# VHH binders against (2R)-3-sulfolactate dehydrogenase (NADP(+)) (comC), part 4

Target 1, 333 residues: (2R)-3-sulfolactate dehydrogenase (NADP(+)) (comC), of Chromohalobacter israelensis (q1qwn5)
Amino acid sequence: MSRMISLREAETLAVAALEAVGVPRWEAEVTARALIDAERDGLASHGLSRLPFYLAQARSGKVVADAQARVEVAGSVIRVDARHGLAFPAIARGVERAIPLARELGLVAVAIGGSHHFGVAGAPVERLAREGLVAMAFSNAPSAMAPWGGKRPLYGTNPIAFATPRRGTDPLVIDLSLSKVARGKVMLAKKAGEPIPEGWALDIEGRPTTDPDAAIAGSMVPAGDAKGASLALMVELLTAGLTGSHFGFQASSFFEPEGEAPSVGHLMLAFDPAHFSDGYLEHIEALFQAMLEQEGVRLPGTRRHALRRERGESLELPEAVVDELRAYAVSRV

## First folded at step 15 (VHH; from k4 with Y100W)

Design n1
Fold by OpenDDE, fold request of step 16:
Structure n1 (fold): chain B 333 residues (1-333), chain A 123 residues (1-123)
Amino acid sequence: as target 1 above (333 residues)
Amino acid sequence: EVQLVESGGGLVQPGGSLRLSCAASGFTFSDWDSIGWVRRAPGKGEELVARIYPSSGSTYYADSVKGRFTISADISKNTAYLQMNSLRVEDTAVYYCARWYMFWSGEYTFDIWGQGTLVTVSS
């Protein structure tokens, strides 16, 4: 069953739940807003349904509930230590420092280590774009994909996100997972007792499978096959590698309530187009116009922006999620 | 009920000073959001006067008020302020306090404003 809830009520509830497990106010607010944005964008898999897992992990100590992200700036590199807390506060701190520094230097990197679930990868880059910057974001995650030709998962789905400002309208936003399909779709097939399409997953032996159970026990096929696997490797190195965080195969699950901290890594790049050339916004619009002249072509991010407007001030959430959050909020554990 | 309430307006002579206050009720100011002042002079459109971003401490001022006005916020008191010095006749307007709610994606929405307070600068 689903329940309708206002954005305000959702935020209040989420913040209360987070505070109940020891998350400070600022960190709680940032986290709540990140998850709510995922809901607004129709990405429920990254929305408030994640919060119960975060809360459980905070309760067990897998997530450091009161972690304060540490920021260090050296040249064009902003280093952020998430200190095994939630990712969103660390991301927020990094982005805040990146904005003025990118304007000053032209190009900066935010490297976040010891972190957690990155959420919707397109969101931080969109924020940077709304500040007039071109941005990219990378994150590794617990293992889901194997090297090409291999069978053991080593890489996460390792999203790549990109955003750029546009003249007089919303930013273009690209948000890509590097798996051909989301693991959630496999789970749905399993629940339905139906096979999955060919090419989605490999079994534990690295063989293609249409059996959802075998797929879950195995690995997800990378988008673009070998090319996707290579990209996923690049993301592992750019994130976990550069930050000294856990690689996918070393990271604990974002869904398990107990255990070692996932301690994954993130990387964001922010470009100030004014440092690169004159007339950037006008120049890129020529490309977008050429794209839009073709029937059926939509710019990345268009659906996201439209959906936000359509949803308005309300969300539809699973009743079970709302109830669980309420339970946390009341328990003050 | 969510509300912003302005105070501190009144009649002042040119060159004088006023301090406007904006108190929030029904909600708490967030460092994540921004707070500002918009004014509407008789026969003119709305003008953004000043805006503060508490998380960064960054401030914006209209060119017309730079060097004369200072915006500040005390989150602990759930109040924002506008110190107006060296007031001019052209500063006469209704001043509105406003909050811009910022989403995680950086999108802002102008969602709350007060009833306004009248500032009259006249000899």
Scores: ipSAE 0.811, ipTM 0.956, lowest interface PAE 0.4, mean pLDDT 95
Fold by ESMFold2, fold request of step 16:
Structure n1 (fold): chain B 333 residues (1-333), chain A 123 residues (1-123)
Amino acid sequence: as target 1 above (333 residues)
Amino acid sequence: EVQLVESGGGLVQPGGSLRLSCAASGFTFSDWDSIGWVRRAPGKGEELVARIYPSSGSTYYADSVKGRFTISADISKNTAYLQMNSLRVEDTAVYYCARWYMFWSGEYTFDIWGQGTLVTVSS
């Protein structure tokens, strides 16, 4: 059962819920907007349904509710220590600093450590692109994929995201998970009592499986097989490696309130195209035009942007999610 | 409940200066609730003139006003200002203060508007 709710009401409820568990107002606003924006883009798995898990982890102390992200600038590197708080405030602090510095220097990195779930990786790169910067983002996560030829999960599904500004229209946004399919599709098949297609996952012995229970106990197949496994390793090193954070096999769950902080890492790169050449925005349109001349080709990000326009100022949420939001918003711990 | 009230408009000669003020009530300045100035000339569309991110101090200016206009905010007074120098006849417009709502993706909209203040630049 679903219910319509305005963006403003959803934000008000989410902020109140986060404040009730000790998250300061600004950090609560940032986090709420990140979750709501995921809903606007049709990415419900990264939206408001995640809020109860963040609240439970703030109550248990797994998430430090009032962590103040610490920002240090060393030349072209912006170091952000999330201090085991939520990731979204740390991302916001890093992006805020990156925008003017990238315009000055031409290229900067934002390295975030001691962090939590990155959310939708396409969103912070889109924000950078709306400021005129070309951007990439990477994050690791708790383990879900094995090294190629192995069977023990060591890497998360480890997103790679990219965005570029475009003249007079929405940025191009690429947002890729490195597993062949989302882990949530396996969970859905399990709930339905149905097999999964071969090629999605391996069992605990590293054998291909169509059994969703065996897949959950095992590992996800990388997108692009061996090449995807290599990309997932690269992301682990660029994120947890560079920031001194937990690799996927060391990171605790984003969903359980027990245990130590996940302490994952993120990396964002921002490029000011004006430092690299003249006429970048006009130049790239030649490639996009060539792509769009082919029937059936869509530029990456088009579906998410179309959904924003369709939804306007309202969200359709499961009634249970709305009821929980209201209950958490009045609760004081 | 939530309001923006502009002041400081008027008649001025070319080359002159004006300082517009925008007093906010019902919300506090932040990166997610910041202030922008939009102008509308007779028979023309709306132009974003300037905006400010109060926390970082970052500003944006339209090319048409860069180097002549300065936006600022006084958080303690919950007020934003637009200092307009070297005014030209083409700057004649109704100037609106507007509250800037930014989505996580960096897309934005102005969701609260003032009543507007007229600036006329002529001899």
Scores: ipSAE 0.479, ipTM 0.846, lowest interface PAE 2.0, mean pLDDT 90

## First folded at step 16 (VHH; from k4 with F103Y Y108K)

Design p6
Fold by OpenDDE, look of step 17:
Structure p6 (fold): chain B 333 residues (1-333), chain A 123 residues (1-123)
Amino acid sequence: as target 1 above (333 residues)
Amino acid sequence: EVQLVESGGGLVQPGGSLRLSCAASGFTFSDWDSIGWVRRAPGKGEELVARIYPSSGSTYYADSVKGRFTISADISKNTAYLQMNSLRVEDTAVYYCARYYMYWSGEKTFDIWGQGTLVTVSS
């Protein structure tokens, strides 16, 4: 069953639950808002349903509940150590520092190490775009894809996100997983006892499979086949590589309550268009207008923005999630 | 209950000073959120007068009040202030404090408003 809940009530509940397991107020608030925005955008898989996992991991010590992210700036590089805490506070601190620095230097990088689940990759770049910056974001994750020609998963789905401001309207936001399909779809098929379409996954031997169980035990097919695999490798190196964090095959699961910290990496790039050319917003708008002249063409991010507005101040959440969060909030573990 | 409560308004002569207070209850100032003073004058539209991020102390002022007004916040008291100096007749308005809430995506909205306090500048 589902329950309707206001955005503010959801935030209050999420924050209370996080504080109950030792997460400081600011970190709790940032985390709650990240998850709620995922809900607003219709990305429930990245929303509050994730919080029980975070809470359990905080309770077990897999996530350092009271971790304070450390920020160091050297030239155009902002280094953030998440200290095995939640990712969102580290992301927030990095973004906050990136905004003024990008305006000053024209281009900066935020490199976050020792981190956790990145959430919706498009969110931090949207924020940067709303501050007038062009932005890219990368994250690695626990292993899900094999190198091309291989059979053992080494890389995560390793999302790439991009955003740019637009004149007088919401930013354009691109958010891409580098798997052909989301692993969640395979899980749904498994639950339904149905086969998956061909081309979604490989079994443990690296052979195409339509069996959900074999797919789960194997690897996800990269988007664009060999090209996607190469991109995933690039993301792996740009994130875990540059930050000295765990590669996908070294990272523990974001869903398991116990074990070692996942300790994954993130990279964000922020460009100040004013440093590159004059009239950036007007220039890119010509492209968007040309795109929109074609019937059926939508700009990336349009659906999410529309859904966000449609949902307004209310969310529909599984009752089980709400109950679990409430239980944490009351127990003050 | 979440609320903002303004105080400190009143009648003052041109060139005089007032200090407005905005006390928050039911929530605490966030590093992400800002507190703004918005005024509504009779026959005029809404104007953001000043804004502060309590955690960083970063401030914004409308051109109309720069050099005359100072916004501040005391986190320990969960209260924001607007010191208004060199008041002018055109500063006459109802002054509201409001929380400027920032979503994770960077969207912002004034989601909590006080009841307003009347400032009248008259000789």
Scores: ipSAE 0.685, ipTM 0.933, lowest interface PAE 0.5, mean pLDDT 94
Fold by ESMFold2, look of step 17:
Structure p6 (fold): chain B 333 residues (1-333), chain A 123 residues (1-123)
Amino acid sequence: as target 1 above (333 residues)
Amino acid sequence: EVQLVESGGGLVQPGGSLRLSCAASGFTFSDWDSIGWVRRAPGKGEELVARIYPSSGSTYYADSVKGRFTISADISKNTAYLQMNSLRVEDTAVYYCARYYMYWSGEKTFDIWGQGTLVTVSS
């Protein structure tokens, strides 16, 4: 049911598949790496299983396969127009510019508009942290959550991610969605014929529900209830708002080949800690040490880093995913 | 077959020069990765002496070689070079060309290695 495949082979196949639908080589490479890195981290929902949807949307024109992201710098703001292409090349272009500019200015923003699925939000902030920068990232998404007190979904689950370098070890990485629980837990309960806990979801009428079918038809409850709803609104404004992109209720599906581009927005912030104070890397270790002295406390991100080391150069993928990947890599006239 | 092939090593006197070449086959240079020279002297671990991002031309040098070594790339020939001037006995090592692969998360690793070329600096 599962198959081992090398990272190099998986990358080669994913790049070939993307090129076959008109994605240029470099853009295909960065997209493939983003999906493979999600697999390495045990985040299969953001991994290679997404590739067929990107390919279908490139074929239909919902994703502009050869969009060349435009980058313009205005002081400390790096503006990236993804031009309805895949998000990963736009993210890569923004991060590439952010690293030297943040070192020069101390603080920069990367504002990406006209974009698509952001992938694992923790990854680009980790990349910035491996360059010595403290980073945050935000993205909106097609609607899944209602305003607090409402029933009509307007906001996506709108991830917030954060990373900081640590001296002599992997960065600390926080990567969270603003829904109280992942949709996958609701789907699991449905499959098992079991109720979900009250407080996870609302039905289509905005009423709390323990019925997984009603939850799937309705909306997800924000993490932290009203406070999470407020954070989801803030993310909408920081991303789609600042970039002139679609809010969650205006954004089309990331999964369907039909319709106009989702045109979502992203924001990343990068801080050079040396501009803020001396000795940041040494100073923050006091906090981490105090946390780790408490039994049961672990630092965010350590599990995904351990998985990378455990897995090495290989991925275990469902056979169906490998078969689809090979099928899509074959070109057709 | 994806590979890197080094050439240009040999015996040289202190103060002399050598030029190492690293030819890539089975892949083309990428902006995301860098190509580097790593050396291993007897009884020592690996030392990254220089690397280059072929498209941008951005470079890195170890303190031990700054001002003496120059890394370059010729994208049209799919080849990187290390010009080694003012050589010292301490530069004696096997020099490996390697691709420094970067994952999406920014984690980096050497994933393609050449066979190595011996550089001996001796009177």
Scores: ipSAE 0.544, ipTM 0.857, lowest interface PAE 2.2, mean pLDDT 90

## First folded at step 17 (VHH; from p6 with Y100W)

Design q5
Fold by ESMFold2, look of step 18:
Structure q5 (fold): chain B 333 residues (1-333), chain A 123 residues (1-123)
Amino acid sequence: as target 1 above (333 residues)
Amino acid sequence: EVQLVESGGGLVQPGGSLRLSCAASGFTFSDWDSIGWVRRAPGKGEELVARIYPSSGSTYYADSVKGRFTISADISKNTAYLQMNSLRVEDTAVYYCARWYMYWSGEKTFDIWGQGTLVTVSS
């Protein structure tokens, strides 16, 4: 069963719930907005369904509820230590520093370590693009994929995101996971008692499998097979490697309150196109026009932006999620 | 209750001055949002007059009011102000204070509106 709730009510409830477990007001607002924005985009797995896990981890101390992200600027590198807090405040602090610095220097990096789930990777690059910057983002995560030719998961699904401003309209936004299929599709097949297609996953021995239980115990196949595995390795090195954070095989679950912090890494790159050439915004439209002249071609991000307009100021959420939000907001523990 | 309340409107002669206030309650000014003044004159659409990011002090002004109006914010009082000088008859409008809310993606919208305060500039 589903229920409509206003964005304002959902935000108010999520902020109250986070404050109740010791997350300071600003950090709670930032986190709530990130989760709600994921719901606006139809990405429920990255939205409010994660809130109970953050609350449980704050109570257990796996997430440091009042971590104040530490920011150090060294030339064109903005180093952010999330200090085992939530990722969203650390991302926000990095982005706010990156915007003026990229305009000054032309190219900056934001390197975030000691962090948690990155959320929708397309969102922070879109924010940078709405400030006139071309941006990329990378994050690692607890392991889900093996090296090509291996069977032990070492890499997360490791998103790569990109955005660019466009003159007079919404940014172009690319947001890719490096697994061939979302793990959630395997979970749906399990729930339905149906096999999965061959080529989606490997069992624990590295053999192709159509059994969703074996897939869950094993690993996901990378998008683009060996090439995707190489990209996932690259993301591990660009994120956990550069920040001294946990690689996917060292990172604890984002969902369990027990254990050490996940301590994953993120990297964002921001480019001021005016430093690179004259007329970037006009120039890129030639490519987009050529793409759109082909019947059936859509620019990345267009459908999600249209969905935001259609939904406006409300969300359709499972009734249980709304009830839990209200319960957490009142508990004051 | 999340609220913006305007005050300071009234009747003034051309060339005069007024100071509008916008008091926020139920939320605290944040780095993510800005506060703006939007006016609606009879028979005309809405015009964004001025906007401020309270923490940084960064501002925007419509060309129609540049040099005459000044927006400011006092974070400790959770209040924004619009100082309106050298008022003209065409400035006559209902002035609304509004929050320009920023989503996580950086997209922005006006999501909280005050009830408005009338400014009348006439002889």
Scores: ipSAE 0.554, ipTM 0.869, lowest interface PAE 2.0, mean pLDDT 91
Fold by OpenDDE, look of step 18:
Structure q5 (fold): chain B 333 residues (1-333), chain A 123 residues (1-123)
Amino acid sequence: as target 1 above (333 residues)
Amino acid sequence: EVQLVESGGGLVQPGGSLRLSCAASGFTFSDWDSIGWVRRAPGKGEELVARIYPSSGSTYYADSVKGRFTISADISKNTAYLQMNSLRVEDTAVYYCARWYMYWSGEKTFDIWGQGTLVTVSS
């Protein structure tokens, strides 16, 4: 069963739940807002349904509930240590520093180590875009994909996100998982007792499978096959590699309450177009117009923006999620 | 219940001063959100008069009020203020306090509004 709740109620509930497990107010608010935005964009898999897992991990110590991310700036590099806390506060702190620094230097990198689930990769780049910057974001995750030709998962789905400001309208936002499909879809098929389409996953032997159980035990097929696998490796190195964080095969699950901290890495790049050329917004608009002249063409992010507007001030959440959050909020454990 | 409550409006002569207060309840000022004063004059559209980020103290002023109005916030009191000096007849309006909420994606919107307080500048 689902329940309709207002954005405000959702935020209040999420913050209360997070505070109950020892997350400070600022970190709780940031986290709540990130998850709520995922809901707004119709990405429920990255929304408030994640929060119970975060809360459980905070209770067990897998997530350091009271962690405060540390920021260090050296030249064009902003280093953020998430200190095994939630990712969103670390992301927020990095983005905050990146905005003025990018305007000053033209190009900066935010490197976040010792982090957690990155959430919707398109969100932080959208924020940067709304500040007039062009941005990219990368994150590794617990292992889900095998190197090409291999059979053992080593890489996460390792999303790549991109955003650019547009003149007089919402930013263009690209958010790509480097798996052909989201693992969540396989889970849904499993739950439904249905096979998955061919080409989605490999079994533990590296063979194509349509069995959801075999898929879960195996690996997800990279988007674009070998090319996707290579891109995933690039992301792995740019994030976990550069930050000294856990690679996918070293990272604990974002869903399991117990265990070591996942300690994954993120990388964001922010470009100030004013440092690159004059008339950036006008220039790119010509491309967008040419694209839109073709029938069936949509600019990336359009659907999300539309859903966001359509949903307005209300969210539809599973009743079970709401109940669980309420339970945390009341328990003050 | 989340609410903003304005006070301090009234009748003043041109050149006079007035101090508006905006008290927040049901929520606390955050580092992410700003508090703004928006005015609606008869026959005119809405104008953002001033905005402040309570945590940083960063402020914005409309050109029409620069040098005359000062926005401030007391975090300990969860209250924002608008000091209005050198008031003009054209400043006559209903003044609303509002929270400018920032979403994670960076989108911003005034999502909480007070009931408004009337400021009348007349000789």
Scores: ipSAE 0.733, ipTM 0.935, lowest interface PAE 0.5, mean pLDDT 94

## First folded at step 18 (VHH; from q5 with S55K)

Design r3
Fold by OpenDDE, look of step 18:
Structure r3 (fold): chain B 333 residues (1-333), chain A 123 residues (1-123)
Amino acid sequence: as target 1 above (333 residues)
Amino acid sequence: EVQLVESGGGLVQPGGSLRLSCAASGFTFSDWDSIGWVRRAPGKGEELVARIYPKSGSTYYADSVKGRFTISADISKNTAYLQMNSLRVEDTAVYYCARWYMYWSGEKTFDIWGQGTLVTVSS
């Protein structure tokens, strides 16, 4: 069963739940907003359905509920230590520092270590784009993909996101998982008792499988096969490597309430186009127009933007999620 | 009830000064991202004049008012102010106070508006 709920009500509920487990108000608000935006964009898998897991982990200590991210700036590098708290506050702090610094220097990096689930990778880059910056974001995650030719998962799905401002309209936003399909789709198939299509996953022996159970026990196929695997490795090194965080095979699950902190890494790059050339917005618009002249072509992010507008001030959430959040909010644990 | 109430508008001569106030009720400024002043001049579109982030004190000004206008907030009074100096005829407009909400994606919206206060700059 699903329930309709207003954005504000959802935010209030999420914040209350987070505060109940010891998350400070600002961190709670930032987290709530991130999850709600995922809902707005039709990415429910990254929305409020994640919050119960975060809450459980906060209760167990797997997530440090009251963690305050530390920010250090050295040259063009913004280092953020998430201190095993939630990712979103750390991301927010990094982004806030990146905006003025990118405008000053032309290019900056935000490196976040000791972090948690990154959420929708396209969100922070969109934010940067709305501030007039071109941006990229990378994150590693608990292991889901094996190196090419291997069979043991070592890398996460390791998303790559990109955004650029556009003149007089919403930013272009690219958000890519480096797996051919989202693991969540496999989970859904499992739940439904249905096979998955061939080419989605490998079993524990590294063999193609259509069995969801075997897939879950095995690895996800990289997007673009060997190329995707290589890209995933790049992301792993750019995030966990540079920040000294856990690699995918070292990171605990984002879904399990108990265990060590996942302690994953993120990297964001912010470019000020004004430092690179004159007339950036006009220049790129020519490309977009050429693209749109072709039938069937859509700019990345268009669907998300449309869904956001369509949904307006209301969300449709699973009743179970709402109930669970309410339970946390009342328990004040 | 959540509301913003502007005051302080009126008639002034060019070069004069005026101080606008925006009193909030039903919510706390510091709990929100920012408070902004938006003006609507006759025949012209809406313009964000100034914005303040109550938590940090960071401010934004439109180019048209930089150096002349100052936005501030008194958290204890839950009130924002716009000090307007060196007023010009082109500053004539209805000035609205609004609270600013920013989504995670960076999308911004004013979700609560005051009734507005008229500022007329005329010789």
Scores: ipSAE 0.581, ipTM 0.898, lowest interface PAE 0.6, mean pLDDT 93
Fold by ESMFold2, look of step 19:
Structure r3 (fold): chain B 333 residues (1-333), chain A 123 residues (1-123)
Amino acid sequence: as target 1 above (333 residues)
Amino acid sequence: EVQLVESGGGLVQPGGSLRLSCAASGFTFSDWDSIGWVRRAPGKGEELVARIYPKSGSTYYADSVKGRFTISADISKNTAYLQMNSLRVEDTAVYYCARWYMYWSGEKTFDIWGQGTLVTVSS
C-alpha cells in the first residue's frame, strides 16, 4: 500500500527526524535531500528506507551525529575527513571546494575518509557535471565479493560512476556496481522461491550456486569475472587505501547500530574540459548522435532523468515508510 | 502557509530606480535555500535575472542586468530584495520571486513562486 507525499513534506520530516538525534540542521538538510533524490530516481534501496538505520546508528554513537567534516586542500587534492559522520555532508563539503578549484587547476581529486554509505554514486558526479565538470566517483563498502580464485569476501560491490555535461540537456551519467548482479536480485529470487542463474554467486565454499540462500551466505561474483575482481581491488585501493580508511573486510555493516564505525573511503575526480581542449561540449555530441542513430540504444542516465519529470513535486512511498518518517520526526528521545 | 510575496513594483521612467521586496513566510531561509528573481516580459519567456543564497550572500546575475541590479537579503526580516538601477524600457516585465531549490544531483528548479509584481519602465 502506498501513499503520495510532497517532496517538501518528506524533506521537512526527514530533517526533523535527523535533528531529533542530534544531526545539525545543515547536515540534516544535505542528508535528507540525498535520500529524497534517490527516491525520485526510483532507487528506493538508497532512499528514505535507509533513514531508520542512520537514526539508530546516531543514537548508538556508531555514527557521530554532529561530526563536522574536516577539509584540507593540498594543491589539487581536497582531503575530507568525515570523522565517522554521515557521508553526505562530507561529499557536499568536498564538492563545493572541488568546483572552483577544478575550474582553476583543470583537474582535482576529492578524497574522503572515515565515512559511511556513499549513497547513489551517480548523484555527486551528476552534480559536478551540472557545474560543467567531467567527473568520476569511487567508493568501497563492507565486503561482498572475494578475490578472483578465492572464496572469502574481501571487497565491497565498489561502485564506479562517471558523468559529463551536455549542452542544453541533462548530463550523461554512468553508475555501475562491480558485482555481476545486484544483491537485491538474489533477495527477490529467495522471496519468490526461485533459483538464481548460475554465475551470479558463490556459496561459502566458493562453489557456483543457484540457491539464493547459499548465495546470501557466500559471495557475489564480480562483473566480468577476473577483470571485475581487479577493478574491485583497484577501487579498494583508490578509496580506503588512499584515505587510510577501512577496506571492505574491515568495514562494519551500514545497517547495524552496534560496533565500530564502518570508516569507508571515497574518491571523486573532477576535470574542467576547457583546460583539455576547445569545444568539448559540441564535440562529444557527435558520439552521442552516432549512438542514438542505432535502434535500441539509450544514453546512460536517461531513464533516471525521465522519472524525475514524471514525478515532479511528489513521491510515492509505502505507507509504512511515511508512518515511520512521521513517527521519527516527533520522537526526540 | 509557505509563501513568497513580492512588492515594490510600479511605473518608473527610463534611468530610474526601483527596489523590489520578496517576503518569505511559513519557512525561514537556510544555507541550501536560494532566492531568485525571474521576469516575464510581454510576449517573451521567463528569464532568471538574479539569485542569492541569503545566508552566505553568494549571488548570480544575468548578463542583461549585471552592473545595474543588486540582489540582497535581510535574514532578520526573512526578506530578499532586488535593487534595480538605470532601468530601461526593456526591463518592463512582471517580476516573480522564487525559491531556487537544488536537488542532490545538482539539478536546480524553482519550487516556490510568488504572485509577481509589475514593473513598467516608460514615461
Scores: ipSAE 0.545, ipTM 0.856, lowest interface PAE 1.9, mean pLDDT 91

